VH-VL binders against q7dma9r51to147. Designs and how they scored, part 12

Target 1, 97 residues: q7dma9r51to147
Amino acid sequence: GDQVIYHCTVRTLDGVVVESTRSESGGRGVPIRDVLGNSKMILGLLEGIPTMHKGEIAMFKMKPEMHYAEIDCPVSAPENFPKDDELHFEIELLDFS
Short names: E, the ipSAE of ESMFold2; O, the ipSAE of OpenDDE; V2, 0.75 times the mean of E and O plus 0.25 times the DockQ between their complexes.

## First folded at step 4 (VH-VL)

Design C1 (framework fv_lecanemab; at its last look DockQ between E and O 0.55; V2 from the best seeds 0.00; counts 0 for: pae O 7.3 > 2)
Fold by ESMFold2, look of step 4:
Structure C1 (fold): chain C 97 residues (1-97), chain A 129 residues (1-129), chain B 112 residues (1-112)
Amino acid sequence: as target 1 above (97 residues)
Amino acid sequence: EVQLVESGGGLVQPGGSLRLSCSASGFTFSSYSMHWVRQAPGKGLEWVAYISSSGSYIYYADSVKGRFTISRDNAKNSLFLQMSSLRAEDTAVYYCARSPEYVYDSSGVTKYILAFDIWGQGTTVTVSS
Amino acid sequence: DVVMTQSPLSLPVTPGAPASISCRSSQSLLHSNGYNYLEWYLQKPGQSPKLLIYLGSNRASGVPDRFSGSGSGTDFTLRISRVEAEDVGIYYCMQGTHWPYTFGPGTKLEIK
């Protein structure tokens, strides 16, 4: 049900950016808009975002099975993404409605 | 704009009392742990006190334990430091700083508290005769 | 209390040269959850401290990628690959694994 709007930066555990929505980290600067329960999302975000408050910046460490190595993951990993690695997901929650 | 603004600093004599305030804006204050950190003139940083987002957990540096009281009012987006029995060594710039509350999830996702990601500009306390 | 030390305490650097600052803790900062709660802060002249690096190696938002953090356990390093004039200030490491939180003594970075 709830709509979430957030920025996401994915890093290796040693801090190398592998994917980001932020312009300063190589992204387009456009936040992601998802509906919890209705949008295709990785498990780690489905579990992590509900623990956040609006305006919070949080860091989540996710095992591979909580992101793109999930069995029957509903989203495809980007090309050359380290989907079998444990990764840091930094989330800025802009809106939670 | 995310902002922390300290106030209430001033000149006070040894043995005196002073109450510092920190006003928060631009974020959900009640979701963050809060800290006081001080810096004596020409010296490094010293952590002073911590209060959890709900106010349920409080920790103090040994140097201030029993003399300082940290508190918060989440309805007013305000953090406080009540200082008593002040000493010359308490002379410092006092900063308030926020950190996200630590949350540990065991399902393969771990949420971590970032350290002091936002600091105020500080308020100066001078303890002198 | 965890004692944090830094070396060097004073670091004059020619513009464009690399710089390294070491931070050592008296106890391991490796938390049972697998993270090292080691942060780096930069305090520019006349300013409040600002977060530079968290969890040992993660750059805070807006921090240039010429800054990097590394290390684990008791030994940590901040590296600047090419120092610029805007990098002057005092660099503090801080541990957040053990109560109370403790800072290193600071490293003053100066341009020669």
Scores: ipSAE 0.152, ipTM 0.639, lowest interface PAE 2.9, mean pLDDT 87
Fold by OpenDDE, look of step 4:
Formats: C-alpha cells, sequence, structure tokens
Structure C1 (fold): chain C 97 residues (1-97), chain A 129 residues (1-129), chain B 112 residues (1-112)
C-alpha cells in the first residue's frame, strides 16, 4: 500500500480541538505515518486521504460511523474522546508515496 | 517541490491580445482547481477567473467576462489565460494560484479545502498606447 | 458582489507589540456547510501573496502560532500576538463563499 505522512487535528462542531499532531494545537508535533491498507486507520481517513495530494490541507467532516464509532473500527478512541459525535478532521498531507 | 510559474506577460496596446501561461509542477495538476488573480501597480488583489480541475466549471470576474478565456491542459500541466480587447485597467501582475477542490462522497465524508494555497511569482502585463 | 472591507488600512506597529486587523463582509460568509470561507493572505514586499489563515481560523502550513484568525458571518479578525520585522507587508482578507471571490483592500503593516 501507499505510504502517507500527515498532520491531523480533530475538532468538535464547536471548533474545540480534541486531538492533534500539531504542536501549536497541543500535540507533539509529530506527523502520523501510515500505510494505506495496512495500518489501522479510521474509515473516514482511509477513504479520504487517498483523495488528497501532497501539500494539500483539507477538512474532513465525518459522522460517527466514519470514525471511532464505525463498526469494527480498528483504532481505539482516546480516553473521553467524543467518538459518538460528528467530528471535523483537519488533514495536511505531507507526503504520499 | 510544488511550483507554479507564469509566463507570457508583456507590453501590449489597448485592444490587443495576449496569452498567459502557468506551468505547474510538483503536484497532480489535474486534481486541483486553478485561478488567476491580478494586481494592478500599487493596488490590491483582484480575482480574475476560475477553472475547475476538469475544466467543466468556469467563472469570471465581471471586469473580464467576454474578453478573457481561462483554459487548461492537464496533460501538459498548464493553465492559460487568453486575453483580448485589453484595456489600460488590465495592466497588472497576473498570478496563477492553486485551489484544491471540495470533495463530496457518498460515504459520509465531506472534504473542504482552502482557496489559494500556492501562488506563482506572477507575470506582468502592461497595456499602454 | 460581496464587498470586503478592512480596518485599519495602515498599521504601524512597534516590534513585539500585538496587532489586530478587522475584516468585514457585506454578506455573511457562513456557507451552508457550516464553514466560513474567509482567508487571510500576506504579501511581503516584492513577493507573491501567501496564505496565512483559511476557513476563518485555521493556520496554513508553516504559519507561526503568533497569527490567529477569528470571527464568523460578516466580521473577522486577524491577530498577531507579537509582531516581528518579518511580518511587514500587506494583509488581505478574501471571501471564497460567494462568486465572485473578492478581496479586502489590504492592510499595510509597518514597523515603527
Amino acid sequence: as target 1 above (97 residues)
Amino acid sequence: EVQLVESGGGLVQPGGSLRLSCSASGFTFSSYSMHWVRQAPGKGLEWVAYISSSGSYIYYADSVKGRFTISRDNAKNSLFLQMSSLRAEDTAVYYCARSPEYVYDSSGVTKYILAFDIWGQGTTVTVSS
Amino acid sequence: DVVMTQSPLSLPVTPGAPASISCRSSQSLLHSNGYNYLEWYLQKPGQSPKLLIYLGSNRASGVPDRFSGSGSGTDFTLRISRVEAEDVGIYYCMQGTHWPYTFGPGTKLEIK
């Protein structure tokens, strides 16, 4: 599968950051490195990221069924994560190879 | 490296024509909408034209409608602006700018993207008698 | 067309001091999808414009955290917590909610 490197910031509908890879948003500043089709990913990102191109910044608006509340979601939600709510995933695709 | 490079600018008389080109590299050109934005000397920015990734949708500013034609050749990673009936007020630096398209899918994911994340260095068009 | 206005048009700032630029639109920029397509651009002297803020409050890649955008509907603000010499240039707001896209007149930020 394709290797992807990206920053991810997750916000509620009210714009509250609940998770981020970006240092300016409370994260560690380390982008996520995944292999599409191999790495455990939430469904919305698995489907959304392949539509992006290197350098692109996008906001994915996901219903619960597309992220952590998806049936058989391979990724566990962080503690106290609003997994049952609609969430907005800001993705910056740094690399796609 | 993602890059946009404009060319084709020059001096032209009122009523004349000129064709600008924008060469894209470092990204999948056919996946992005493209825009022309211009800036008159010492003035602000003015949006000029838009063309969708496939070329199916086009919009113009009223100031250039009927005179300018935006087009693209995705096979050549190129954007064009054919200008005709040029006026003095068309004098400006012309920038091409990349704009990712919004994506709606049937799975419940909607992608919203910013407008002008990459700009060229611009090409100067001077319309003068 | 949506008319964009900015204030102030000229902004002299002491290095290290905060700065604020207001942008107002003649129509609401809140799209039916829930986002405000309001962007801020900085054009430094002799350079092409560069994206600073998108969707009203999101910093573009590489933009320092001293920059922040806020607002919704018709009123938006760009804030710089601590102005640096490299921040000199003309700041433009732009709406991408309605065709045609329209820019504000620009705010010229200078160092005192």
Scores: ipSAE 0.013, ipTM 0.646, lowest interface PAE 7.3, mean pLDDT 89
ESMFold2 (binder alone), look of step 4: mean pLDDT 91; pTM 0.930

Design S1 (framework fv_pasotuxizumab; at its last look DockQ between E and O 0.18; V2 from the best seeds 0.00; counts 0 for: placed apart)
Fold by ESMFold2, look of step 4:
Structure S1 (fold): chain C 97 residues (1-97), chain A 129 residues (1-129), chain B 107 residues (1-107)
Amino acid sequence: as target 1 above (97 residues)
Amino acid sequence: QVQLVESGGGLVKPGESLRLSCAASGFTFSDYYMYWVRQAPGKGLEWVAIISSSGSYIYYADSIKGRFTISRDNAKNSLYLQMNSLKAEDTAVYYCARSPEYVYDSSGVTKYILAFDIWGQGTLVTVSS
Amino acid sequence: DIQMTQSPSSLSASVGDRVTITCKASQGISNYVAWYQQKPGQAPKSLIYAASSLQSDVPSRFSGSASGTDFTLTISSVQSEDFATYYCQQYNSWPYTFGGGTKLEIK
């Protein structure tokens, strides 16, 4: 499993920030550290992050079943998260090793 | 044919406002990210603003934050730039541009291409006393 | 902000010459580089995206390549219609930024 380090900002299609790792968007400023194949991840990130290169910022539009509305989703949705909505996930890939 | 046509440019004084329009035809406007890019006379290109296909995500260059507003009306196939508090350094030809919606789709995840593929012909804004 | 350092700022060529234009990014940007052509008094025209992919209807004499943070646009045999200004652009990180341009002039 490859280690990935990334920032993530999640928005509704109307532009409302729902969750973010970035301090300017209400997060703690600490990027997510995952190991592909070992860490619990939503399907949309598991599919999308391997398409990225180190240093890339990518925007992914994800249907609910690719994030927290996935059947048997391995991660819990944050409080008051709109898990049944299509959402935009902005990912900045800091490291892919 | 795919076409973008800007309008609304002209001569104005510092501190005044203008509204630019970009009329789109020949494609499904609501499927594309849209951009404004400007070019001062004799100078290079400068990105100004981006708006997502639905209008829900908007980003601005630092040089115009708080003064310009990008918007779109998907029912009218139109992109707009409201320019307030204009300064001499805003003098430029303003282009609208589009980018394709996606590079990758796995039945529920769409990754966006953010490079421009089509440009309009531009409209000149001159800010002078 | 990512700086795109484009060189040369101008060059002269004859019809039939091979021409190479270079952009260097101030940090890693993967292959997220585009190239544009602009003739005097006209809007830019998109040539290349993803460092090396040709846009529709762009002649095969144009090509793009990447090595690390160095990106090149090559015209294998310049034609009379190719005399223009060329710009690179990165679209990896906000704000998206352009190189300063390279004016290709007839010698």
Scores: ipSAE 0.324, ipTM 0.678, lowest interface PAE 1.5, mean pLDDT 88
Fold by OpenDDE, look of step 4:
Structure S1 (fold): chain C 97 residues (1-97), chain A 129 residues (1-129), chain B 107 residues (1-107)
Amino acid sequence: as target 1 above (97 residues)
Amino acid sequence: QVQLVESGGGLVKPGESLRLSCAASGFTFSDYYMYWVRQAPGKGLEWVAIISSSGSYIYYADSIKGRFTISRDNAKNSLYLQMNSLKAEDTAVYYCARSPEYVYDSSGVTKYILAFDIWGQGTLVTVSS
Amino acid sequence: DIQMTQSPSSLSASVGDRVTITCKASQGISNYVAWYQQKPGQAPKSLIYAASSLQSDVPSRFSGSASGTDFTLTISSVQSEDFATYYCQQYNSWPYTFGGGTKLEIK
């Protein structure tokens, strides 16, 4: 599978940041490193990230079944995470190889 | 270095035509949505036209629909704006700008384009009798 | 169309002052708001996207926030290079619309 490196900020419909890799959004400033098809990843990102180009910044609106509310989702939602709501995923693809 | 350079502006009379060009460098042009935005003297910003990476999607402001045509040549890293039937109200500095995304909606995932991240320095178009 | 009502249209401040500029959207637009800075004779420069995310190379004294349909650009401590015109923009729905602009002048 393809290796991807990206920043991710997850927001509610109201724009509240619930999770982020970016330091300016409360994260550690460390991007995520995944291998598509081999790493645990929510379905919406697995489908959305391959549509991106290196250096691209994207905003994905995902229905619950496309993220943590997916049946047999391989990624556990954080505590008190709004997994049953639509969420917005801001992605910056830093590398794709 | 990422750069956008507009050209083709000038003085024309109402009803005449003008073709603007935007030369892109320093990035993979074919991966980006491209935009024209204009600004009348002493006024605010107004988007004019948008074209997707492949040219499959094109959008126009109502104020210029039917008169202007946006196009791109990815092999030449160039964006164009054909301006016909020009009016005095079209007098403005015309900027080209890029956006890092394209829009699609599939499989319960909707991808939205973001705002303009890189702008050219603009080219002045003056329409006057 | 979605209207972005920007206020104030002009503002005077001194270096070191805290400045806030507001845009109110005519309807819900989530956080799809960007802010731009434009100096005389220059093209606009992107400052903020997604209502609160800073573009690279933008000083940390700039920040953006959102509350419902109200969006705010804040400069915590105005510097001499910050005197310019600022614009908000929504990119939630076509057509993408700009605010009317706010000219930040030196007092």
Scores: ipSAE 0.161, ipTM 0.693, lowest interface PAE 0.8, mean pLDDT 89
ESMFold2 (binder alone), look of step 4: mean pLDDT 87; pTM 0.853

Design U1 (framework fv_umesolerbart; at its last look DockQ between E and O 0.76; V2 from the best seeds 0.32)
Fold by OpenDDE, look of step 4:
Parts: structure tokens; sequence; C-alpha cells
Structure U1 (fold): chain C 97 residues (1-97), chain A 129 residues (1-129), chain B 107 residues (1-107)
């Protein structure tokens, strides 16, 4: 599968950051490195990221069934995570190879 | 009818402040991202600022960072631009512009489109001593 | 920032003729490219988005093509109402940027 490197910030509809790779948003400042099809990924990211190109910044709205509430989701949601709500994903694709 | 109407344009001195407003009608304002775009007299277009539908995401052009503040009131269907420390180069017609969303073929994913499908008539801001 | 360069600055065309406008990006903007038309004293109007998708209500004579760094707006048969300034805009990276515009004038 394709290798992707990206920053991701997840927010609720109210704008609350629930997860982020960016230091300014409470993350470690380290981008995510995944292999599409081989890494455990949220369905919405698996489908959305391939639509992006290197350097692109995009915002995705995902319904619950496209992220942690997906049936047989390979990624476990953190404790008290709003997995049953719509979430907004800000993605900066740093590399796609 | 979908409509955006800007107001608040005025003549101000350098270093002054001004607040622009944009009134939306004919659509669900809270569902759309909004932008300010400006155009100096006889010049081209320049993107100024973006704010998402909920206000969660905000972006500015470097030329206005630290001086301009974008905000919105979804209950009032209004967009605002608070301008401070105004400069001569800020002289322009200021447009508010709506950004639509793109729906993927896969249900449950929407990608924001940051092109501008609806524009107001613009309001003129003149910064001069 | 990504610099958008439009050419030519002015394009003189006779009514009924084909007009071809170019827009170049300093780096790839994928297909995140829009075209706008602006007439004197009016706000811009979106013609094309996603590089090649015609906006609702836009006549079929307008078409957009290209990807990456090279883009083209084509008016297959210029009508009297088409004389205006046309701008391209990328929305792939912050900050979003416009080209300098191409003025389409009557020959």
Amino acid sequence: as target 1 above (97 residues)
Amino acid sequence: EVQLVESGGDLVQPGGSLRLSCAASGFTFSSYSMNWVRQAPGKGLEWVSYISSSGSYIYYADSVKGRFTISRDNAKKSLYLQMTSLRAEDTAVYYCARSPEYVYDSSGITKYIFAFDIWGQGTLVTVSS
Amino acid sequence: EIVMTQSPATLSVSPGERATLSCRASQSVSSNLAWYQQKPGQAPRRLIYGASTRATGIPARFSGSGSGTEFTLTISSLQSEDFAIYYCQQYNNWPYTFGGGTKVEIK
C-alpha cells in the first residue's frame, strides 16, 4: 500500500479539539505515518486521504459510521471519545508515496 | 434568493480601526464556511480570511495576521471583520464570500471546498491621512 | 505562498471567436483551482471549480482543464457579455491565492 505522512486535528462540532498531532493543539508535534491498507485506520481517512495530494490541506466532516463508530472499526476510540457524533478532521498531507 | 450584503466600509486614518459586517439571507448560514476577499482599486483579488461554519477553524493572510479578526454570529446570520492598525495598503473593496462543501461518493464524508460560490456586492474601505 | 500567474494580461478577441486563458501555479495545487469572472462595478462570479467543474448556471461555452501547475479556461465562442476580467484561484494550500487576472477585451 501507499505510505502517507500527515498531520491531523480532530474537533467536535463545537470546535473542541479531541485529538491532534500538532503541538499547538496539544499533540506531540509528530505527524502520523501510515500505510494505506496495512495500517489500522479510520474508514473516513482511508477513503479521504487518497483524494489528497502532497502539500494539500483539507477539512473533512465525517459521520459516526465513517470513523470510530464504524462497524468493526480497527481503531479503538479513547475513553469518553465522542465516537457517536459527527467529527471534523483537519488533514495536512505531508507526503504520499 | 441567496444573498450576502456587506456594510461598514468607511474612510479612516492610518492606524485606525473599522468593523465590517456581512448579512446573509436565503440559505442556512450556519452550514457554510465564510470568507473575506478584498480588491484594491484597479487591482486584483486577495483572499483575507476564512472561518468555518462553526467558527472552529480560522485562517488569515499574512498581510492581515495580528491586525484583523474574523468572527461570525450564526444566530444573526452575520459575518464580521474587525480591522485594527489599518494601513494605506488595506484600502480596498471588501467582499464576503461563501465556501460550499463537496460531498464524496462515499456516504458520510464531506470535504470542504474553499472556492467561493456566492459573493456580496462589496463595501469600500479607504485608509488615508 | 503559491504564486498564481495568469497569461496573457490582456486578450483581444472578436465576438464568436475562441478565447484561451492560462493560469500557472508555482507548485502543484492538484485540482483545487477555481475560475472567476468579474465585470466592471460587479463582484466576481464563480465559473469553474475543481479545475474542470462548471458551476451551476454557467453556460456550456465555458470550460476548465488542467491539473497540478498548468490550467486553462476556454470560452469556445465569445459572446458580448463575456468581455470581462478573469481570475484563477488556488485553494490547495494556505494562504489561498489569486492570479493577477486576464482582461478579455473586444478586438
Scores: ipSAE 0.051, ipTM 0.714, lowest interface PAE 1.8, mean pLDDT 89
Fold by ESMFold2, look of step 4:
Structure U1 (fold): chain C 97 residues (1-97), chain A 129 residues (1-129), chain B 107 residues (1-107)
Amino acid sequence: as target 1 above (97 residues)
Amino acid sequence: EVQLVESGGDLVQPGGSLRLSCAASGFTFSSYSMNWVRQAPGKGLEWVSYISSSGSYIYYADSVKGRFTISRDNAKKSLYLQMTSLRAEDTAVYYCARSPEYVYDSSGITKYIFAFDIWGQGTLVTVSS
Amino acid sequence: EIVMTQSPATLSVSPGERATLSCRASQSVSSNLAWYQQKPGQAPRRLIYGASTRATGIPARFSGSGSGTEFTLTISSLQSEDFAIYYCQQYNNWPYTFGGGTKVEIK
C-alpha cells in the first residue's frame, strides 16, 4: 500500500558506518523507495518505519533477526555486511504516501 | 540507585576555560546517550549538547558550537564538558542528563528516546570579571 | 530551530483543582515531546514523553495529549507536591528546545 521514501545509514553500535544511502557516508545520495506490503524489506524497517512521521529522523537498534539474519530474509545483505550483529539503523523518513 | 553527579563548576573570568565532569552509577553507562542541559539563574532550561552511547554521534546547540566539547569515558562511567571562550551568558547551573532507550512491544528492535529521564543535581558555572 | 511556547506563564490554582498547561511548537514535532517538573533548588524530573506516555512512577493524575504543534499537560487533581514549574521539550530536531515554563502556584 503506502509508499515510503527514506534515507538509511547503518552503523555498528560504536558508530562505524557499514552501509548508507547518504553521499556523505559513502552512498549514492539517492533515498530508498519502498511500498509497504509489496516491496521486499527487512523486518526491522517494516516494523520501525510505520512508527515514524514524515520528516522524522529516528534511530533503531536492531537484533540480527530483524535485519539480514532473518530466516529466509527476502532481501540479500550487501557485500561484507555484518549480518549477525546487532546494529543501529538511522532512518530519515522523507515521504509517506 | 541510578545517580548522576556533576562537578567542576567554578567562578571563571570571561574568555576562560573550565571542564565539567559527571559521574554515573547504578546503571550500564555505556548503553545510554548523555546530554548537558543548562539553566541560567532564575531562567528556563537550555539544551547544550548530546553524545551517543558509543561517543560517535555528537550534537551541540548553536550558542556553544565551536567553544564547548562533549566527551565520555565509558570505562570510567563519566561524561565531560570542556568549555572554552566562556562568556557571561554561559553563567548557569549545568546538568548532565541521561537519554533512555525505550522498549517496543516487538522483540529485537528498539527505538531510541532522546528525552531526559535521569538528571544530576547540577553544578554552577559563573562567568564574571 | 523549533521555538516552544508555553502558556500561561503562571497558573494559580487551588489544591484538588485541575490544571491545564499548554505548549505550542513553531513547527511539527510529531509526538517527540516531553514534559518535566522542576521544584525550586532541584533538578528537573521527567513526567511525560512521546507526548502522552507517563514516565515510570509518575502518578495517573498527570496526563499529556497532543501531536504536531499543540500539546497539553493536565494535572487532574493537584496535590501539594505538584506546585512547581513545568517545561515542555521537543526532541524531534536538533537542537532540542524547551518552552519557557509554566509556574503552577497555590491560589
Scores: ipSAE 0.310, ipTM 0.670, lowest interface PAE 1.4, mean pLDDT 88
ESMFold2 (binder alone), look of step 4: mean pLDDT 91; pTM 0.924

Design U2 (framework fv_umesolerbart; at its last look DockQ between E and O 0.54; V2 from the best seeds 0.00; counts 0 for: pae E 3.6 > 2)
Fold by ESMFold2, look of step 4:
Structure U2 (fold): chain C 97 residues (1-97), chain A 129 residues (1-129), chain B 107 residues (1-107)
Amino acid sequence: as target 1 above (97 residues)
Amino acid sequence: EVQLVESGGDLVQPGGSLRLSCAASGFTFSSYSMNWVRQAPGKGLEWVSYISSDSSWIYYADSVKGRFTISRDNAKKSLYLQMTSLRAEDTAVYYCARSPEYVYDSSGVTKYILAFDIWGQGTLVTVSS
Amino acid sequence: EIVMTQSPATLSVSPGERATLSCRASQSVSSNLAWYQQKPGQAPRRLIYGASTRATGIPARFSGSGSGTEFTLTISSLQSEDFAIYYCQQYNNWPYTFGGGTKVEIK
C-alpha cells in the first residue's frame, strides 16, 4: 500500500511532448495519485517508481511493452497516444508515503 | 573523446553581468541533461542549475534563482549560463557537468541518473569591487 | 534541503594502507549517492555512483557501500596518486547537495 503522488511528462525520444500532467507542458497541473499494489499502473511505472524517493526527478526510457503496449495492459492509453513507440517518461515524485 | 570546455569567466564588479559557455564534443549532446556546478576558492562544491535535453525542464539553486538563466543550443552542442546581478559570493570556478545515463536492471526500462559523470575544466568568475 | 556530512575532515594514511571515508545524509537518499575525487587544479572525477557502483576506468581499490543515510568510501590500498579531496553527493532530491569533503593526505 504505499501512496505515490507524481507528475509525469511523456516525450518521444527526440523530445516532442506527447502527454503531460504539468501546466507548463500543456497539462492541467494536477499530479497523479496512485497506491502501489492497488491502483492500475503501467508496468514501467510499477518497476521505476519504487527506485525513486520524494522530490526526485527521473527519466525512464520505456519500450512499448513497458507502457501501453503491455499485454493485457490494465490502463487505457490516452487519446492519440503513440503506444507502439519507445518513449521517455519523466517523473517528478512529489510524495511517497 | 568526450569533452566539456567552459569559457567566459572573467573579473566583474558587483551588480554586473557575465555569460558563460560550455562546448561539448564526442557525444550526442542533445540526448543528455546538463548542469552547472560551482566551487568558491578553497571551498566545497555547490550545484547551481539543471537543464533537460530539450530545455523543457529547468531547475536553479535558491541562491541564484531569478539572477541566473541556464540555456542550451543543441545544434551548436553548447550550454550557457547567463549571470546577472552578480555578488561577491558568486566568485567561484564554474564547471559544466553532464548527467549520465544509468542502465536500470529491469528489462525494457532505462532510468537516467542525475549524477555528474563528465565535468569540464572550469572557468573562474571573480566578483570584486 | 538534504545536508551531507563527511568525516573526518582530514585523513592521514600511509601508502598501501586502507582509507575509510564516511558520508551521512540528513534524510534517506536511498542509493542515489555519488563519490568524487578532486585533485588541486583539476575538475572533480566521479568514482562511484549508485552508492556502490564503480564508474568505468576507476581502479578496483576504490569501493563504495551503504544506503539510506550512511555511506562509506574505502580505498583498500592507498597509492600516492590518491592524495586528493573526496566529496560525496546526493542526487535523490532537489537541490543536489555535496558533503564538505574529506582531504586524504599521504602520511
Scores: ipSAE 0.117, ipTM 0.617, lowest interface PAE 3.6, mean pLDDT 87
Fold by OpenDDE, look of step 4:
Structure U2 (fold): chain C 97 residues (1-97), chain A 129 residues (1-129), chain B 107 residues (1-107)
Amino acid sequence: as target 1 above (97 residues)
Amino acid sequence: EVQLVESGGDLVQPGGSLRLSCAASGFTFSSYSMNWVRQAPGKGLEWVSYISSDSSWIYYADSVKGRFTISRDNAKKSLYLQMTSLRAEDTAVYYCARSPEYVYDSSGVTKYILAFDIWGQGTLVTVSS
Amino acid sequence: EIVMTQSPATLSVSPGERATLSCRASQSVSSNLAWYQQKPGQAPRRLIYGASTRATGIPARFSGSGSGTEFTLTISSLQSEDFAIYYCQQYNNWPYTFGGGTKVEIK
């Protein structure tokens, strides 16, 4: 599978940050490093990231079934996470190879 | 008819404040992202600020960060730009511009990136002593 | 920020002739590139988005091509109403940035 490196910030419809890799948004400042196809990744990102190019910044709006509410989702949602709501994902694709 | 109409442009002194408005009509305002773009006299275009349809995402050009505030009232179909600490280099015609948002759409996933498909006529802001 | 460079600054063309405008990005913007036309005293009008997609209502004589860092706007047969300033704009990365513009004038 393809290797990807990206920053991700997840927001509710109200604009509240619920998760982020960016330090300014409460994250550790460390981008995510994954391999598409063999890593645990929510379906929306698995489908959306391949549409991006290196250096691209994009926003993905995902319905619940495309993230943590997916049937047989390989990733567990954090406690009290709004997994049953639409969420917005800001993705900066740093590398794609 | 889809239309954007800017207002609020005026002559102000350096350090002053001004609030611009943009009135939208002819489309579902709450479904679109909005932008401010400015153009100094005889110069090119400069993107100033972006606000998503639900105000969840806001971005500014470095030249205006900390001084300008973008906001919207979807019930009033209005976009605003609060400008403070104005400088001579802020002198420009200010346009509001609509973004169609999505470039990719699949079941349950919509990808958004921005171009400007509708523009207002602009409103002139002059900052001078 | 990504710097957009347009060339030439001014392009003199006779009516009916082909006009070719160039836009270069300092780094790849993929296909996230738009072209706008602006006439004196008017707001810009979107011609092309996604590098090559013609906006609704735009005449077929306008076409866009390119990807990555090199882009071209072509007017196959220049009409009298086409004399204007043309801007390219990338929307791949924040902040969004415009080129300096190309003025298409009558020869």
Scores: ipSAE 0.141, ipTM 0.723, lowest interface PAE 0.8, mean pLDDT 90
ESMFold2 (binder alone), look of step 4: mean pLDDT 91; pTM 0.923

